# VH-VL binders against Probable ribose-5-phosphate isomerase 4, chloroplastic (RPI4), part 6

Target 1, 266 residues: Probable ribose-5-phosphate isomerase 4, chloroplastic (RPI4), of Arabidopsis thaliana (Mouse-ear cress) (q9fi13)
Amino acid sequence: ASLSPEVSPLLRAAHHTVDNYVKSGMIIGLGSGEASDFAIRYLGQQLGSGSLHNVVGVPMSARSASEAAKYGIPLEYYRDGVQIDFAFHDADAVEENTLIAVIGRRRSSQEDDYILKQKSIVKVADEAVFMIKEEQYKAGLEGSIPVLVQSLNWLAIAEEIDDLYLGDAEVWRRASVENEGPLGGDFPIVTSDGHNILDVIFTTPIRSLADLATSLDKIDGVVDHGLIIKTRCTVVIAEETVVRSVTLQTSALEGGVRTYGQTLQK

## First folded at step 23 (VH-VL)

Design B23 (from P4 with light chain N52H)
Fold by OpenDDE, fold request of step 24:
Structure B23 (fold): chain C 266 residues (1-266), chain A 122 residues (1-122), chain B 109 residues (1-109)
Amino acid sequence: as target 1 above (266 residues)
Amino acid sequence: EVQLVESGGGVVQPGRSLRLSCAASGFTFSSYGMHWVRQAPGKGLEWVAVISYDGSKKYYADSVKGRFTISRDNSKNTLYLQMDSLRAEDTAVYYCARQEPWTYGYGYFDYWGQGTLVTVSS
Amino acid sequence: SSELTQDPAVSVALGQTVRITCQGDSLRSYYASWYQQKPGQAPVLVIYGQNHRPSGIPDRFSGSSSGNTASLTITGAQAEDEADYYCNSYDSSGNHLYVFGGGTKLTVL
């Protein structure tokens, strides 16, 4: 049986995520984005109804913190050593089979400050879910990969990246003002930690996000990037009339991705 | 705070047209399917129409198909019901309702407006 | 098109238990949602899925399903529970995709 196509796929993904993965007593990493907003709201409703109890949220952004507060979810802020049972987050894209997620594609300047926090929370969580639409789950991904770099030598780093992916990608430094060109003009985005953000925009399909991550990590001056490799990760994919889950388990690293079928109907 | 407020109801003669509006607030309107449900005086609830979150899909009850048109303007957070060729049997309180999804089914109507009365009489 | 049928009226003594049942072929495939409507008011969701209560709905309300039926049960009926109750489900066989039952008037004695 099909699910209702009248509502947003991400809204359906959010409900699926909370109902299947959140349990009473859990400490939950609260993601950031449209799907996460829905998940946080629904989580709050489930707590209010008594379907769930004793859940604490760890927000990945100011946005998620605000949403959680709005719906009465108790919060604990992220710190070193925190135990997180489960985390959900919006992904911009997910690579098929590997389930490597792309995050941090520009939505707002305010969200840029939370890329590192989002990665940290997802990685430290025992289990994580990325919520996406069908079109965001692909092999051979294209588009932008955010790269956080040291601001002092950003140009040299950008040039190195540009040379490395010559013909396949363009490198743009994020600017606070639109239409400033690839160098980001006189007012580049600077994170709270003092980093610039380079968007490596691939115009050809990326063969391997894992290789890309490894390559970026080797570049001197690269602080981090918007690629998340997480074991015990599930991708919740909302299609037009179904929600499906693809899971990568530690034990399955050798065995491949497990695909869980259609949401059960009565 | 989720709110739905219907308007546009009134008294109209048979064969005439009327347009209802439902103003939504307190939620991401563009992500939700919206419905019209009506209730004739002293009668039960009757589903009328649904429109998908992006407006790409519309479905109607047989009783209104070909006469009523559901639409939405997501930029204005407003749901509409254009009612043409009105009949006496269309007399009812018209409710707009939000569809909340359910993980294991088609969902449910979690929020309703207070309704607007449409009276079709000669 | 599939129809959902309900008893038009039922009564319950204060503090007692009452069950309102909805029957229809669509209920074999889909869960019902239940709505309470008091005079002059809009419907209010009281149960969805098999047995899920929205926030703010008392725990005396519960839902169940069996075969082609769905039921709303009020355990320990209160005076304020006097209202009309409607079941709703999805019907893929016709153009009445979201069909309502005829409604049940509950009187609390």
Scores: ipSAE 0.902, ipTM 0.950, lowest interface PAE 0.4, mean pLDDT 93
Fold by ESMFold2, fold request of step 24:
Structure B23 (fold): chain C 266 residues (1-266), chain A 122 residues (1-122), chain B 109 residues (1-109)
Amino acid sequence: as target 1 above (266 residues)
Amino acid sequence: EVQLVESGGGVVQPGRSLRLSCAASGFTFSSYGMHWVRQAPGKGLEWVAVISYDGSKKYYADSVKGRFTISRDNSKNTLYLQMDSLRAEDTAVYYCARQEPWTYGYGYFDYWGQGTLVTVSS
Amino acid sequence: SSELTQDPAVSVALGQTVRITCQGDSLRSYYASWYQQKPGQAPVLVIYGQNHRPSGIPDRFSGSSSGNTASLTITGAQAEDEADYYCNSYDSSGNHLYVFGGGTKLTVL
């Protein structure tokens, strides 16, 4: 049985992540979301008690920065050349076996502006952990894949994506208010970098997130998307009775990556 | 700021009932295990009960089992203790406490309320 | 039933070292946590696990454990350390219980 069974699985997963992956002296990418909030609070408490020292946080969002400041975590803001030892983040979904993560499904004006930054910090870190609820870890993922596009060409880009996935997905421009239809209404989201967000909404299982990422990357006018392929990562899965982790390790074979091992909390 | 505030204490006769409340703020109440701990005047601490984060699991000390019911309303961030068939030995200050988890153990009580006094007197 | 046994009282001279002991079978399997209580106040967590100290607790507080025994040590005791001290542990023998010791009154001379 799990230790501390009276607390929620996601709270246990956050504590597990800090206890097992954060060391004194690290520069840590601080994720955004419910599990990241728990992890940031706990990290701050470990710094305040002296159990950890010389940890500097690099926040992935305004939410992360605010939470870190509340708990007294020293901050350094992300820019080119910042070395990051480890990053933790809430993923919205993770593909089983490949551990490709989906981010950017959590709609809010503040979170919408940070999709690229979150992805950049996770990718530059030496190692990353995604914290996820059990139901979000599966094969054959469906639902939204957010895609950041040039605002001027958004309709042409949306039509190209729609044609590519006809019958499998519907393409919607993200709006600042709900229920504005596929075109995003009068107030579509425009990020601080001048991008629209297209939600590519799959109603059938996606066969390969890796192939989807490749296809999206080839489209002229696509800036980036919410799929994260990280060669050194672990997914910490918040299950009711255990905290389970699955680690992706890079094989020595050219181009080979596979899941290696599964760890249960003891 | 994490706060726990108990209420509902008072003087009651043996055999009667009383309901205690603990109002929680400053944290995600619905993710934490919550406990009641009591202290009779001039005596030590006695653990009373625990309820899991979602209310699905409840456990009691033998001294109160069958008479007390722990519950929670996560929409109101409130913990409750329904105390039935009260006895003189139930006279105590009742504290609510938050269970902070720890990866290598069953957790610990990191925040406590100020307590509410229950006096059972005939 | 499972019990955690503490000496009811101990004394220490100002500036000296004192050890408060907690014994019970559950401590062979589960770590203790330690709580300080001053008159008229709620308990305050001072040590959990073997020797983890929450933020705001002075370095003079430390913990240890071996076998069925957990100990709280105060090195260089100060007048403000005068209080009751309780250990607590999980206990599986009574179907998922959390048990307190009887408490130790620390007097600083």
Scores: ipSAE 0.610, ipTM 0.837, lowest interface PAE 1.9, mean pLDDT 89
Fold by OpenDDE, fold request of step 24:
Structure B23 (fold): chain C 266 residues (1-266), chain A 122 residues (1-122), chain B 109 residues (1-109)
Amino acid sequence: as target 1 above (266 residues)
Amino acid sequence: EVQLVESGGGVVQPGRSLRLSCAASGFTFSSYGMHWVRQAPGKGLEWVAVISYDGSKKYYADSVKGRFTISRDNSKNTLYLQMDSLRAEDTAVYYCARQEPWTYGYGYFDYWGQGTLVTVSS
Amino acid sequence: SSELTQDPAVSVALGQTVRITCQGDSLRSYYASWYQQKPGQAPVLVIYGQNHRPSGIPDRFSGSSSGNTASLTITGAQAEDEADYYCNSYDSSGNHLYVFGGGTKLTVL
């Protein structure tokens, strides 16, 4: 059966995610973003109705914590060594086939502080889902890749990144005030851990997010970036009348990352 | 808390026009499909119209097609129903309803307003 | 256009079980939702999907489907369950028509 196109794709993706992956008794990483808001709400409703039982949420942001509290979902805060059964999160983009997700593109200044936490929770979870719209699932991705860097050497790091991707990307330091230029002005964003955030804005298609991640990790002073490589992850893609799921599984036998199964739910 | 509040109902003569409004609050209005459903006195529920979350798609029941226009202003969290060329048979309580999606289908109406009465009489 | 048909009226004794059935071709392809309406009130969702209850709906309400039919069952009817009940489904043959059944008046004896 086809789904209603009158409803937002991300709302449909959220319902799909909860209904297919959340089970009673789970500890769940609660993502951040529009789709995650919907998922958290729906999760709360399912707990209230008795369709689900004994679910605990681990919020990835203040936003997700607030939403969970609003709908009466019990919370446990993230700490080292926490066991998480499942996590869902909004992605800004996902690379086709590899299912590498881009997160941390500018939404609000408040979200900048949670990029590392979001990555950590997704990676620690046994299974993870990224929720996106159809247009966010592409080969040859363009746009901004967030890079967290040490504040003391941010300029040198920015220059190195700029040189590496000369002609393909521009590097901008995030500022707390709009229109401060690529250097971020006198009031750059500083995370709670004391990092600056550089946006590497690609104006040409990125050939490989995996290679990009590897390259960024080799740069001295780079703390982390907005690319998530997660084994046992599923991308839930909301189209106009269908929600599709693409799953990445690591073959223990072949040592390779393979994409398994496209489930089309009409 | 999700709230839907209809307004604009009243008594009108046949052939006249009336505009109904539905004020929404407590949820992300711009993400939901919205519906009008009416109920004539002592009769059952009748689906009237639907508008997509972004307003790009509109569909109508045959009984009102060509006479009624559904619209929305997401910046104001408001749903509208412009009713032209009103007939006696259009007399009803008009409800606005939110469409919640269903993973395996077209969804359902999880929230309803209290309705507004439209009376078409000479 | 596809129609959904319901019995106009049914009765149930207090504490007994009653089933209200909806029939139509659309039900072969789509799940029904059920709505309760008391006099002077707006409809209230009581069942959606195969057998899902929204929060606040008592567990004595349940749903089922078979072939071109969907059913609402009240196990252990209470006095407050006296109301009109409507089924709803989607008709793909039309212009995205969300069709309602004619309604069933339930009397609790």
Scores: ipSAE 0.912, ipTM 0.952, lowest interface PAE 0.4, mean pLDDT 93

Design B23 (from P4 with light chain N52H)
Fold by ESMFold2, fold request of step 24:
Structure B23 (fold): chain C 266 residues (1-266), chain A 122 residues (1-122), chain B 109 residues (1-109)
Amino acid sequence: as target 1 above (266 residues)
Amino acid sequence: EVQLVESGGGVVQPGRSLRLSCAASGFTFSSYGMHWVRQAPGKGLEWVAVISYDGSKKYYADSVKGRFTISRDNSKNTLYLQMDSLRAEDTAVYYCARQEPWTYGYGYFDYWGQGTLVTVSS
Amino acid sequence: SSELTQDPAVSVALGQTVRITCQGDSLRSYYASWYQQKPGQAPVLVIYGQNHRPSGIPDRFSGSSSGNTASLTITGAQAEDEADYYCNSYDSSGNHLYVFGGGTKLTVL
């Protein structure tokens, strides 16, 4: 059983992440969300006490930056060539075995502009941790996959996606206010880069997030999406009684790649 | 910043009841385990009770088991201690304390209230 | 049930090193946390885990453990360190979920 069973699973997962993966001297990508907020607070506490030193944060969002400033974490802003040793982030869901993460389901004006930045920071970091609730770690994920598209022809792109997943998913353009219907109303979200967000809402289990990512990447006008495939990552799963970690550790050799995965018997 | 403020202490006769409250602010109360710790005049600290973040688990010191009930209302950010069948030996300052977790061991009490005095005398 | 035993009092000359000990069976399995209490005040956390100091606690405070014993060490004791000190640990063998030691009154001479 857990050594601190009286605290919430996400608070426990956040402490676990900082205690096990953050070291003095690191440049750390600071995620966005409830668990990331707890982790940022705790990291700031460890810096203030001297238990950690020489840590610099790279925030993934305005929220992350504000939280880090509140707790006195020195900041470096994301730009080309910034070196990031480690990143932690809240995932909305993670596919079992592959550890492919879904981000961008949280609808708020503060989060919508940062989907690409969050993904970019996680991917450039040497290693990453996704913090997730137990029920969102499984095979056969359902629900929304956000897809960033060029605004000019968003409807044609939405129709193409709808045709690919007819019967399995509905495609909605994300609106700046709730309850605006599938077309996004008069005030759809337009990111600072000029993109609309399409929510591809699966009502049946998604068989492979890797195949979904490949299919979305092939559609003309799709800029990017909320699926993160990260070579070196760990998923910290906030269970009621324990904190569980699942690692996708790979090794690479010049001229080849060695991977680790689940083996099935026939 | 983080604040814990106890209230409800006073003078009562043995066998009577009191309810203590602890108002929390400056943190996500519904994610933290909360404790009551008491200190009799001139004596040391004595742990009294704990309640989990969601209220689903409650544990008590043997000295108060069956007489005291810990509870919380997460919508009001408030911790409670219902003290029934009070005895003279329950006379103490009662503190509420927040439990911060630690990965390599049990948690620790990082914030404490100012305490509220309960005096049980005839 | 498990108990934590502390000496009731200890003295140290200003600038000298003092060790406050805490003994109990639970300390074979769990690290102690340590709390300082000055007269009329609530306790303040000074050490958790084996040797972690919260922000604002001077580095002259340190913790250690061996077997069933935890120690709080103050190197270079200052007048402001005069206080009561309590250890706390998790109960490993009974219904006492969290346990405090009896406290040690530190006098700085």
Scores: ipSAE 0.600, ipTM 0.827, lowest interface PAE 2.0, mean pLDDT 88
Fold by OpenDDE, look of step 23:
Structure B23 (fold): chain C 266 residues (1-266), chain A 122 residues (1-122), chain B 109 residues (1-109)
Amino acid sequence: as target 1 above (266 residues)
Amino acid sequence: EVQLVESGGGVVQPGRSLRLSCAASGFTFSSYGMHWVRQAPGKGLEWVAVISYDGSKKYYADSVKGRFTISRDNSKNTLYLQMDSLRAEDTAVYYCARQEPWTYGYGYFDYWGQGTLVTVSS
Amino acid sequence: SSELTQDPAVSVALGQTVRITCQGDSLRSYYASWYQQKPGQAPVLVIYGQNHRPSGIPDRFSGSSSGNTASLTITGAQAEDEADYYCNSYDSSGNHLYVFGGGTKLTVL
């Protein structure tokens, strides 16, 4: 059945995510972003109505925690060894076929501290969903890839990254104030863990996010990046009149030959 | 808490114009489709118009098409209904309603305002 | 034009069960939502998506659908359930994208 185009795509994606993947008794990683806000709200409503029961949320950010609290969702904070049945999160972009997600593109300074936590929760979850709009699902992605680096040697690391992707990307250190230039000005963002964030801004289509992730991981001083590779991952894509889900089959990632099975659920 | 508050109703002569407003609060207004529904005195509910979350799509009931204009200002969290060439049959309480999506359909009206009365009389 | 038809009035004894039915071609393709309206008040959503209750709606309210019909059932009617009930559905084939039934006045005896 066609869906109403009168509401925002992300709102529809959120409802789809909760209705199709959340079950009573689950411990759920609560994502951060617009779609996640909607999902959290809807989840709270479903709990209130009795459609769902005994759901506990693990927030990925202060934002998600606040939203969950607002709508009466019991919370458990993330810790090592926590069991998470399901997680949903907003992605900034998702690579077609591989379903590698990009997160951490500049939303707010407060969100910068949660990139690592978000990745951790998504990875530890048995199953995960990324919620996106249609335009965010592409082959040959462009735009910014966040890279967390050691602050002490950030410039050297930035130069190395710049050299590696010369002609294809620009490297900018994230600043607390917008438009401070590639060096991040006098007040660069420093995460609570003491990391700087480099935005590697690709002006040409990225051939492979997987290769990019691998290459970034090899650079000394790189702590992590905004690329999430998750097995048992589904991307919920909100289109104009439909919500589409694309699921990555686990078997395809383990055997070297990535046969991407796409299950399109309309 | 989600709130919708209609205003702008009153008594107007046929052929005149009136503009209704609906002030929204307690939710991300810019993400929701908004509707106008009216109810003539002692009569049933009648759907009037819908506007998409971003204002790009507008649809009207045939009874008001060409005379009424639905609009919104997301920066002000406000829904509007410009009513031109008013007729006696337009006399009704006008409700604004929020459309909540449904995963398997077109959604439903989960929140309604208190309504504002429009009386068209000579 | 696509229409949804409801009985204009029904009655139920206190504690008994009543079913309010909505009929129309649109219901073959789309779910109905149900709204309760008490005198001088705005409509309140009571059922959506066939048989989903929003928070705060008593469990005595339930929904069903069959063919070109949708039904609202109140099992164990209470005095406070006396109200007008409207069904609503989407219909792209009619003059109204969103169409309401004519409403059913429920009297609790």
Scores: ipSAE 0.895, ipTM 0.942, lowest interface PAE 0.5, mean pLDDT 93
Fold by ESMFold2, look of step 23:
Structure B23 (fold): chain C 266 residues (1-266), chain A 122 residues (1-122), chain B 109 residues (1-109)
Amino acid sequence: as target 1 above (266 residues)
Amino acid sequence: EVQLVESGGGVVQPGRSLRLSCAASGFTFSSYGMHWVRQAPGKGLEWVAVISYDGSKKYYADSVKGRFTISRDNSKNTLYLQMDSLRAEDTAVYYCARQEPWTYGYGYFDYWGQGTLVTVSS
Amino acid sequence: SSELTQDPAVSVALGQTVRITCQGDSLRSYYASWYQQKPGQAPVLVIYGQNHRPSGIPDRFSGSSSGNTASLTITGAQAEDEADYYCNSYDSSGNHLYVFGGGTKLTVL
């Protein structure tokens, strides 16, 4: 049952994540979003009280860095060779059973430029937690899957994606301003690395996020996408009355055999 | 820098009403449970009421149930206590307090206001 | 209705160790939190859970629990520790109550 039912589900999930997964001495990937903001604040308080010590944060975004600085968390910036023990992040949705996470749906200038970095940090970490609301944990996910593409030939890439999912998805070029239509208008988003973002908007349930990721990865000119497949991860689900967690674990990957572990807890 | 500032206390006659306010700043008010705790002169702390983060759930001590109403306006970051049918026994300093959650318990009161005095006398 | 019972007063010599106790049936299921209050001031959280100290609380403050009893221990008591001390716990009897003990006045001699 829920302990502290008077506080919001995401605040409970953030506290649960820090209390159960963060230990003194860790290098922690610091996610972006509402739950991550609460987790960063709480982590900073635990450092200030001495309940945790020697924790260093690796921020996934400018937002994460700003929150960490506000609460006095020492920072290290991500680059090759940085060891990350654990990472937490807000996901936009998680596919039931596989725990494949979707990121990058939250359109804002502060988030658009960091999709790739967020994904990279989560994948490099030894263990990761995604924090989500109850309604975003389900099978048969619909909605936007962001895809980063080379900007010079984006239209050809968009048409190839559209052909793969004809009747199931629409492909829109993400714009800096609202209501610019499927081509992104005069002011499309261009990331600092020179990429456009294509929103692949599914109006029918996606059968397999793993198959979708594979299909997108095969397209020449696709740089990356907002699907995260992580071998050691847990999803902390903020339900109205409880905090639930589901853990993915692989036993051995040889000859294409994989096993998944799932645990309900509160 | 979390701040809680109570106001609205004063001297009132028995049977009358009074409304207390608690202005919150420095945190995401709409995510926290909020409490009223009172202390009669020379006496101990007495928990009065709690309201959930979204205002959907409210609970009261038996001593005030049916007479007091806790409420919040998340757009104004303000907690309220409407006190009706006041009695001499309600004379106290009234504190608002923020509930910090804890994974292994029901939380604790990590920030308190300075309090506002309510005196019920003829 | 699970009240929390505290002794109304306790004394300690300067530099000595004192234990303030809190008893109630709810403490078999839920941890206590402890609050210090000096005259004319708002309460201040000093201990939560079994033995967690908030930032700024000296390490001479510690907490423990056994059965239906929670304890606040102050080692090396200082003059500034003279205050009233309250325990608080969730009480599953009744409707989601957050019950305070009656308080203990600590006098440092």
Scores: ipSAE 0.617, ipTM 0.835, lowest interface PAE 1.8, mean pLDDT 88

